# VHH binders against q9uj72, part 13

Target 1, 324 residues: q9uj72
Amino acid sequence: MFCGDYVQGTIFPAPNFNPIMDAQMLGGALQGFDCDKDMLINILTQRCNAQRMMIAEAYQSMYGRDLIGDMREQLSDHFKDVMAGLMYPPPLYDAHELWHAMKGVGTDENCLIEILASRTNGEIFQMREAYCLQYSNNLQEDIYSETSGHFRDTLMNLVQGTREEGYTDPAMAAQDAMVLWEACQQKTGEHKTMLQMILCNKSYQQLRLVFQEFQNISGQDMVDAINECYDGYFQELLVAIVLCVRDKPAYFAYRLYSAIHDFGFHNKTVIRILIARSEIDLLTIRKRYKERYGKSLFHDIRNFASGHYKKALLAICAGDAEDY

## First folded at step 22 (VHH)

Design L5
Fold by ESMFold2, look of step 22:
Structure L5 (fold): chain B 324 residues (1-324), chain A 122 residues (1-122)
Amino acid sequence: as target 1 above (324 residues)
Amino acid sequence: EVQLVESGGGVVQPGRSLRLSCAASGFTFSSYYMHWVRQAPGKGLEWIGNIYDSGRKFYNPSLKSLVTISRDDSTNTLYLQMNSLRAEDTAIYYCARGMKYFRDRSDYFDVWGKGTLVTVSS
């Protein structure tokens, strides 16, 4: 099978880990009148999520208090969102972000796209379970009620978490590519349905073959074709799926660049990606970011964010002194 | 050569107060964060608190009302004032020089004193 560059995060298990001393120092930082924000950053960004869970358990056992709750009381604004977000187990963090994307006024479709287009079957299953346990609601039902049209149908397919795995069939790839090409030329509901079913259900390995065949048949890149054929959130979701299949770290680099530059630093998106990818592929995402955009992710965060919020983001990003 | 030397330990009766000192040498003391840590017999290390170069102080919540940390940058000395001592305060007390940033590590301190024994008994 094909492997690109090794994917790596920026946060690893700390050696010589001492959750009791971590909890004591966090207690000092949080339970007085003054808050030691530097200590929060220096500990929490330098432990992996599993270690942070052990710290929270030690903190509760030792002081009878909820670490996340204490942080929410002492902290504010985006810094609070970073520090609290680091304390969520990954499935619960996804569930939390989806819940807040849909509850309240309107819907944050970009959050739905980013999470559902990029997560594996196992991750989707775990986030659905976490969503049900935390919010006493069914994730699929909430997506259905908050979205419509082919956008909804595509999200509903993704959230099933049943993408084929390990299957490749070059003859079928040519057939699937023909269907995708015809769907880009036609705009019937049936073509849109077949298009999203192929993109949502075929394995990543199969879809890479399909995209090669699409180029052969049409002379056109799959993303460019989708951009020319469709619009709205349906188009954005289809593009996200293709980009995640092709090169998931590059997809997140694109999302980060857009969040930083297109929105004047869209804090929620930057925070979500850095936290969710910190132990998976954030180092690889940094590499893709600099390769494509010329400046490092570290540089852009340093120039657009401020205060302890900036320090926390830079600590998660873990750049070096040579980043410009 | 960087060195931290604790003093002021010894045997003390319950209910009394005690002041420990930590003499620092071989570095610019006023530029560093300083900590007190203790270890009771048969137990793990317990963080007591710290004091920043700015004078800001933070304490283990379990000990907050019992201790006061201070520093005198003119004499390069760190202090720990302990009040209303109890038998459970029997421990070896260490001063330690703090690291400013933990980047890619879990070490809290880069220099330790030898410790001074405090025994609270009747």
Scores: ipSAE 0.654, ipTM 0.894, lowest interface PAE 1.5, mean pLDDT 90
Fold by ESMFold2, fold request of step 23:
Parts: sequence; C-alpha cells; structure tokens
Structure L5 (fold): chain B 324 residues (1-324), chain A 122 residues (1-122)
Amino acid sequence: as target 1 above (324 residues)
Amino acid sequence: EVQLVESGGGVVQPGRSLRLSCAASGFTFSSYYMHWVRQAPGKGLEWIGNIYDSGRKFYNPSLKSLVTISRDDSTNTLYLQMNSLRAEDTAIYYCARGMKYFRDRSDYFDVWGKGTLVTVSS
C-alpha cells in the first residue's frame, strides 16, 4: 500500500545504544552464582539483532568470555531457548532450527514447512550458507535424506531459493490455473510435480493472478481445492505456500494460534516465530492475529506461558496499551 | 520531589576502603531497585552494580571483588562499600534509580544523584 499497512516488526534499534554498559550489566547478570534473568530480558529484548552482536563482542572484549555460552550455563528449558535464540544472526537461527528439526527424534515437518515455505530467495541463500558453515553439512542433502515423495520434491524446489521475480503474464496465469485445476482432477505423480513447480517457481505477484484464475475456472478457493485433492505433509506444504503468497503475516498468525491452542502450548513453534519475525513483521502478525481470532497475541501468550519464559515472550511480542 | 543525594566522597590512599551513602527521598525507596554508576575523568559511564528491592545484588564482574552494595529501607539509604582502592577508581560516583518497566524503550535509570567525587591518590 501507498499510505497504509506495511509489514513491521516489534524490535527496533535502540536509541542511545551503549554496548559497553549493556555488556557490564549482562556480566553482572551471568557471572555470579545468582542469575539476573530480568536484566537479561530487559536488555536483550530491547536491542535489535545487530546491536546484540555488538553487545556480545563487547562482552568478549571486556571479560574474555562467550556471552551465549555463559547464558547456556546459567539458563534452562524454554527460557534458555528464547534468550539463546535472540543471540543468533537470522540466517543462523533458521539453520539452527532446521538442523534440530531433522537431527532429533523423528523429523519436525511443520518446522521445515514453516521456514522453507515462507522465506525469500535471499533468506534461503543466507540460511544455506549458515547451515554449511555451522554444521559442515549441506542443507539440501539433509532435507533429501530426511524426507520423501512429493513433500521432499517440493521442499527441494523451495530450498533452491530461485523463485521468479518481476513481470506478470496474465495469459500464462490462466494457463497455469488450468494446469492446477487438471492436477486436482487427475492427481497423478506428474500432475503433482507440475503443481508444486508452479507454486514454488512463479513470483508471488504471478501466483496471485493464478489463484484468481483458478477461482474463475473451478469455482473453488485454491486452499480448499488442495485440501480436497491431497493429504499429508505434501498437502500441508502446498497450503503453507499459498497462504504465504496471499498474506504471509496472516499465515504466521494462524501458525501461532494453532501452536497456542490446537495441541496445547507448542513452545518450539511460538519461540521460533517470535524470534524469527521480531524485526520483520511481528507487529503486522499481531494485527492479523487480533483481527482473525478476537484476542491479542499478547493476551494468549500471557494466559498460557509462565515465569521468566512468559516475560521474555511478552517482551518480544510487545502489546497495545490495553494489554498492560 | 524525588531526590538522590550522595555523600562520603573524598581523598583516600590506594589500598584503603571507603563507604559512600545515597540518601533517597520523595518516593517509596523500598519498592525500587537501585544502582551505582561511576565516571572516571575523560571516560564514559561505568556500571558498578545494583540491588533489588528484594536485596538481591549484581555487580560488574570487573569490580565485584572491590565493591559491596547494600540498602537500609528503614532510613531510605543506599550504600557502596569500596575496598582495596586503586588510582583508576578515581571517579564521580552516582546513585541512580532503576527503571521498573520496559514497555516503552527507556534509559537504564530515571533519577540520578548529583554525584560524589572519590579521589584515590598516592
């Protein structure tokens, strides 16, 4: 929009930033027998990631110690995951989350979907580089070995980070919509391949035209059609792609609501989204959440989380005046 | 009127000890956490440590063997005990009231004392 809603985060560069005093206060919080968890929250959630990196450098220069290492020693459970997660550069955080999604007991397919369906070409390139540097492994090879079928093929296409950008073509959009409609009718392996290639490779702007044409041809919404035609993680991934193309903040609002309500409080998903989106669109996600679900994200986190973990999540989420 | 007034500064020989006081008035002292901060000549501000209303204390690791912070809620007084003083400890020492909320971006401190000069001279 020209003079309207745009995506916005909740964490911004702090004014009058003093990394030396921040490092001194964090040193006090971490290097004694008692840990000042409130000070960790008050400082680290009120600095952007670039500023947190400068704090870590000041901490190392001043005390000869690794800030993240000291935090891991003093903290535990989900609170540790939040505070340590804030200290990751964004590409490394995505790489970290994908690594643990694949190297734990089983595979966390919803984590793979959430990250790979939503990231831009640049973000995917940077996360692949971070994954290689941190884990000495190839992200694409690990995805291939941990997944199968059309789900694998779709993830492998997304992780290439080569979605088309630029010019839209209405005639091609109509043709692509016909391909999607036939894929829902025939459901062969080749049709599934053609469908995921369209969804993974066409630009967001082109896909919005495709979805309009699909509605015209079929009389169905694209998500409803996918849900009727396919199942399993392939279906979930295709839906995630469509939702991200339409309204990425709304997709994340949906994921947060599900993580909080559908199975109980799924800590891993809430932590991942709040950290990863905090400087990108978390404020916009909050707006979509309230519009769709009636209550603020702040309210729901307050009701389902506890202790310093809750305080950290609420500090990242922030709230409107009425939430406080 | 909210006010913090430091006292106890002066000239002291290296290796000696000194106790600074901070008299608080105009607010419910027992409900706030308090800080000590110093500024050496030509240098930036250095955080010394804090003490919460609960009595929990935290110190700049560079200074923790040198200092002890305490508070007396019955007299609304914050203290800084400094031991084994060195020439580099020469500074203006400030007490400061800590910010309790972080909904809005805020400074570390919302009320400062005027400061008391400590000179460590051989």
Scores: ipSAE 0.710, ipTM 0.904, lowest interface PAE 1.2, mean pLDDT 91
Fold by OpenDDE, fold request of step 23:
Structure L5 (fold): chain B 324 residues (1-324), chain A 122 residues (1-122)
Amino acid sequence: as target 1 above (324 residues)
Amino acid sequence: EVQLVESGGGVVQPGRSLRLSCAASGFTFSSYYMHWVRQAPGKGLEWIGNIYDSGRKFYNPSLKSLVTISRDDSTNTLYLQMNSLRAEDTAIYYCARGMKYFRDRSDYFDVWGKGTLVTVSS
């Protein structure tokens, strides 16, 4: 079962928006001796990104100060990350996350997988531009230098942002399915290349057909087949691609659940997903989360996070009455 | 009925002080965040400051030195003390109740007073 067209976020443009007043309230919250973290949450989590940009502009205009800078100065730990994260345009936020995933000790491959497997061509393009502008580096080059093997090749394919769109060909799908099946059987380097090329370049619509045909031919689910045949980050990336093709919100629900339950609440992942998806499909993610795991995302965040950090996450996540 | 009523406005000379009051009714005043907002003639709304149920106060940086907000929960009254008033402080002053819980589909300020006019003139 594949999901596609009807997704919804949790953050929407606020009605009766007044960037000047918001900026003034944030000024009061950040420029005094004490920090009004509640005000930050109440304002920033209830404004869409475009509105937050307007607030930042107003803030700069009125006070001659950078809002993000003041937040970074006045806030700490994960709460800072949430508030600051909200202030990035989406492409720049993705760029930011990728940069930090590669800049530190080691590479956060999971971050690379999550972002590059899930973003559209347009998002990838904008992300690349933002990355270059912000860090004066080429994203592709950095990915290349920080990764290796078929994992690298696959990421490099994804980061091109040249996935086909809009066209479906059942006959071709059957052929591609055979290629995938063969790849799973032979497991050679060449087959890995063919496999990732199909998964990275075919349209989501086409891939859905491919996966169905694969099931028909092999009697096996595509994800199961990948898990059986491949390993490492390459395997994880392939699975991520397949999951995103099937149901992107479900993929993020899975990522969030894993982050919360399997990794002792991996804050970076939780923050990144909530922020990045808040205006896109976070509501749908919540639904998938609840459907699959029996507990709401809100519930789990509430139980594992604390303080204003928790409050901020919950504000972004939002929740239904059943979540309380 | 939930209501906020401002009072204390009037005509004052520059350099003088003025204290505004806001009487709250119809809700548990002590449990809410209260704000002062003003609107000068021909200008937009300007946030002055707020006071939490805990008594914590925050001010617009541009006005901080000139204003003090306080509350008396026993009388359900919010106060705005203004000092060294200038002509540019001429405005309608509003008290407003701030949202306590996020994700209210309503505006952040869910209750407003009718305002009280302060005119600073020589």
Scores: ipSAE 0.894, ipTM 0.968, lowest interface PAE 0.4, mean pLDDT 94
Fold by OpenDDE, fold request of step 23:
Structure L5 (fold): chain B 324 residues (1-324), chain A 122 residues (1-122)
Amino acid sequence: as target 1 above (324 residues)
Amino acid sequence: EVQLVESGGGVVQPGRSLRLSCAASGFTFSSYYMHWVRQAPGKGLEWIGNIYDSGRKFYNPSLKSLVTISRDDSTNTLYLQMNSLRAEDTAIYYCARGMKYFRDRSDYFDVWGKGTLVTVSS
């Protein structure tokens, strides 16, 4: 089943927005003896990112202080990560997450998969620029150095941001489906290359046709076929691409559920997805989450998180009356 | 009907003190966060400070030394004590109710008083 329905976020531009007054309230929240974490939540989770940037600017102008800096100084733990995360423009936030995913010992491959499999060409372009500006490094080079094999090749393909857009060709889709089918049967390095090239470069619309044709010729679902034929992070990346093509909100619902239930509430993943998707499709993600797993995302966050951290996540997530 | 009514405004000389009151009605006052906001002539709204149901207080850093907010839940009254008033403190002072919980595309302040005018003049 393929979904192309209208998607909606949970955070919208606040009406009657006053950046100066918001900045004053945040000043009161951050510059006193005590920290008003509730005020931070009430303001920052109820403003869109563009508005938050205006607040930060007003804050700087009035107090000569950096809002994010003050937040980092006054806040701690995961709550800090949420509040600070909200203050990044979307491309810079993605860049931030990727940087930290590759920094230090080891690599968070799941973060790389999640971001690069799900972002549009425009988002990838902006993310690359933000990455370079913020860290004085080339994102492609860093990805290349931190990964290997067909996994690396696929990520490098995705990070180019050159996926085709718009045009569909049923005849070509049938041909590509045959290539994918052959790739699943032969499983050679060459076939892996052909497989990832198709998945990374064809338009989402075209890939939906390809997947349908694949089902027609093989009698098997594309995800199932990948799971049977491949393994490791390469397999996970391929699956992520397919899932994003089919239903991006559903993919994130899956990621959130896994983060919450399979990884002992993986805070980084939960925070990243909620923040990154809050203005895009988080409401739709919630719907998919509830439909698929029977419990609301709000419910699960409420049960597994605590303190102001929980409050912040719930504020971003929002919820229906029955979720309270 | 939910209502906030400010009082205590007037004309005062520089250096003097003034206490404003805000009478709340129509809701459980003790359960809400209350705020003071002012608007000087020709200027935008300026947040002064707030007081939570727990009694915790927060102030605009620019005004902290000059103001004290308090509340009396038994009389459903919010107070703003202002000291060492200056000409620049001339404004309409508003009492406002702030959201305690998450909003749904609404203003943070859902209830406002009509305001009370404070004029600081020699």
Scores: ipSAE 0.895, ipTM 0.968, lowest interface PAE 0.4, mean pLDDT 94

Design L5
Fold by ESMFold2, fold request of step 23:
Structure L5 (fold): chain B 324 residues (1-324), chain A 122 residues (1-122)
Amino acid sequence: as target 1 above (324 residues)
Amino acid sequence: EVQLVESGGGVVQPGRSLRLSCAASGFTFSSYYMHWVRQAPGKGLEWIGNIYDSGRKFYNPSLKSLVTISRDDSTNTLYLQMNSLRAEDTAIYYCARGMKYFRDRSDYFDVWGKGTLVTVSS
């Protein structure tokens, strides 16, 4: 139903890649008396993740040292988080972000929502495996213990990573839409369970049919209906699922705008999205951001961030400073 | 025409010191980051270190105790001082002009010298 362009990231494999020389220059930047933060940015934001892994291997082979460890020793605050984050394989980065969302003071529910509502079955499987390997903990058990209510139940369904793929059934779409409409009317625990099971388990293609049928039946947009019917993190998670089904780059653009403008600059969210989407759809996210909000993502980051942290974010964003 | 010309190479005995020079012409030398790179026989390129226009210096950790990079902007000259030379330091030594921005996925250097051979032998 929805028409969209191909998605594109901002970071691509570098031509004439030399991991040995990269590792040597990073060694110079990190192991001396002074730290060359500009060299770190110039190399690491200009290599894809696969190339960064080869650099880390070369660094270990040449110097017997852990590149991420050396960066954590020399760098601080948000700049450290960006540079170290670039060095994680994608499943491990998701696992890392979920771990820190749950194991600090309080729980960062928006991080849980953003990751679990947006990732594919394969990505969820890989992040669960990485989480277990890195932290010796079960991701599903940690989500269960840190959350409650229908919010928990919905996250637990998503983290199974068993969404139907490629399936469409127009007759079932009409039936599923009626279930969603009744759940907005009745709001019982059973109706909430049926609603989240539809949103978590049906394929993206089927859900687009369901959302069209919902609008036909109710006269309402699905997001508007959820906002009127529910509240709290359950409501926010359901909205995130719907937005990801409709236009995932637009969902991330919304998340970035909120992170930059709502109640200050939320560094963790900006860093996470830029890194996680840099090779997937960050260029498309930038386009949606400017279309929807009037100013480029590049301009907003430039306006609100500072120092080497800003330089790193802008290098990942890869936008033109002349965008307004 | 932008040019970099190395000099000062030759045969030296192990344990001795050697100073290489790189004469720069055809560009505003004082505005550029400069590098030294070497290539031992049968091996790939090895980055030795760099020096910024500000005078800040960074070195390959494997070579840090053996080398010192300096520049004289008044004579447009880059220098590499090498001490306690070993047979493994036998290589062609190049100076190179660093590119200001890597963000466009360009290579590390846009101008290379021809190189000067250093042979460390008894």
Scores: ipSAE 0.699, ipTM 0.903, lowest interface PAE 1.2, mean pLDDT 90
Fold by OpenDDE, look of step 22:
Structure L5 (fold): chain B 324 residues (1-324), chain A 122 residues (1-122)
Amino acid sequence: as target 1 above (324 residues)
Amino acid sequence: EVQLVESGGGVVQPGRSLRLSCAASGFTFSSYYMHWVRQAPGKGLEWIGNIYDSGRKFYNPSLKSLVTISRDDSTNTLYLQMNSLRAEDTAIYYCARGMKYFRDRSDYFDVWGKGTLVTVSS
């Protein structure tokens, strides 16, 4: 469905990279009486994650101090979250976000949905490992304890990281479409189980066929059917899966738009998506955002954020106000 | 044309002080973040410090006690004051203009001077 478009990020490896000099500059920015927030933005948003890791290593070697630790001590509020977030390897960042989503009183179900519905098998395995190393807890166990019902079952299925890959079967797709149609009609516990099993375990290529067959059989869009038949976080999760299968960049564009316009600029969601997707498909997300909503992501960030926090987000987003 | 020209380098004895200058032309000097960087023989580039248009200054922690950066926007000149010079301070000293962070895939420093040699020797 999205075939033909190149998927691109907004942050790339810097040419002529010098981790020692960057670490010196960051040392100057963080170890004085004043913090040079502009220096942090100018360096960290213009280095890829691998390069940022090298900077952190150089920083540790030169000063005997942890760069993330110094950032957490010297920075505050959402700007701290952006700068510190950039310093995590992708699996550790996902683990970090999931842990905080489940920590304390209450659970950020939307964070769980966004991450687990959108990550590949490889990413899921890596984040599970990172989660265990960082927090000495099992991610699956924590998800299980913090959630319930069919929502829990679906998350537990996704976190296994065992989605099929590659091969497509049109005949099977037609059969699965029938199962989905029946599930939407009957809506029993058993049908919910069958529904989430198909959506969580079939390959993206296969699911695209299934969705097409579903449309042929029911005369209804898969997302519309889910919205009519189900509710709560279970519904939200199912929709997220379907949207990611159709167009993952478009899904994130939707998430960003909702975060900005529907939730009064939900900072955690905006920060998480920009950081996590900056080297993967953020440019494509911007494109989808502009195409669907008529204004650039850059424009909306500029209008709703302020201070160095805004500058940092705009630097990650990249582009101009009129560009996608 | 955008240009940076360093001056003030030379041979000095240990313990002495030296002041370097960087003359800027071809751009609105007061609107840019300016930096000093040096390179010792056989070593990599070392960041010394910077100064912003607001007059805010930041230094390499290892060099902070030995250097002072200043600027004169009326003459488009950047300065580096160095005190208590040691043999280890022997290097080519460069002034550089800092890049705006909205430029993608660009070097952090978009303009460099040719450098001025400082030799600390007894």
Scores: ipSAE 0.879, ipTM 0.961, lowest interface PAE 0.4, mean pLDDT 93

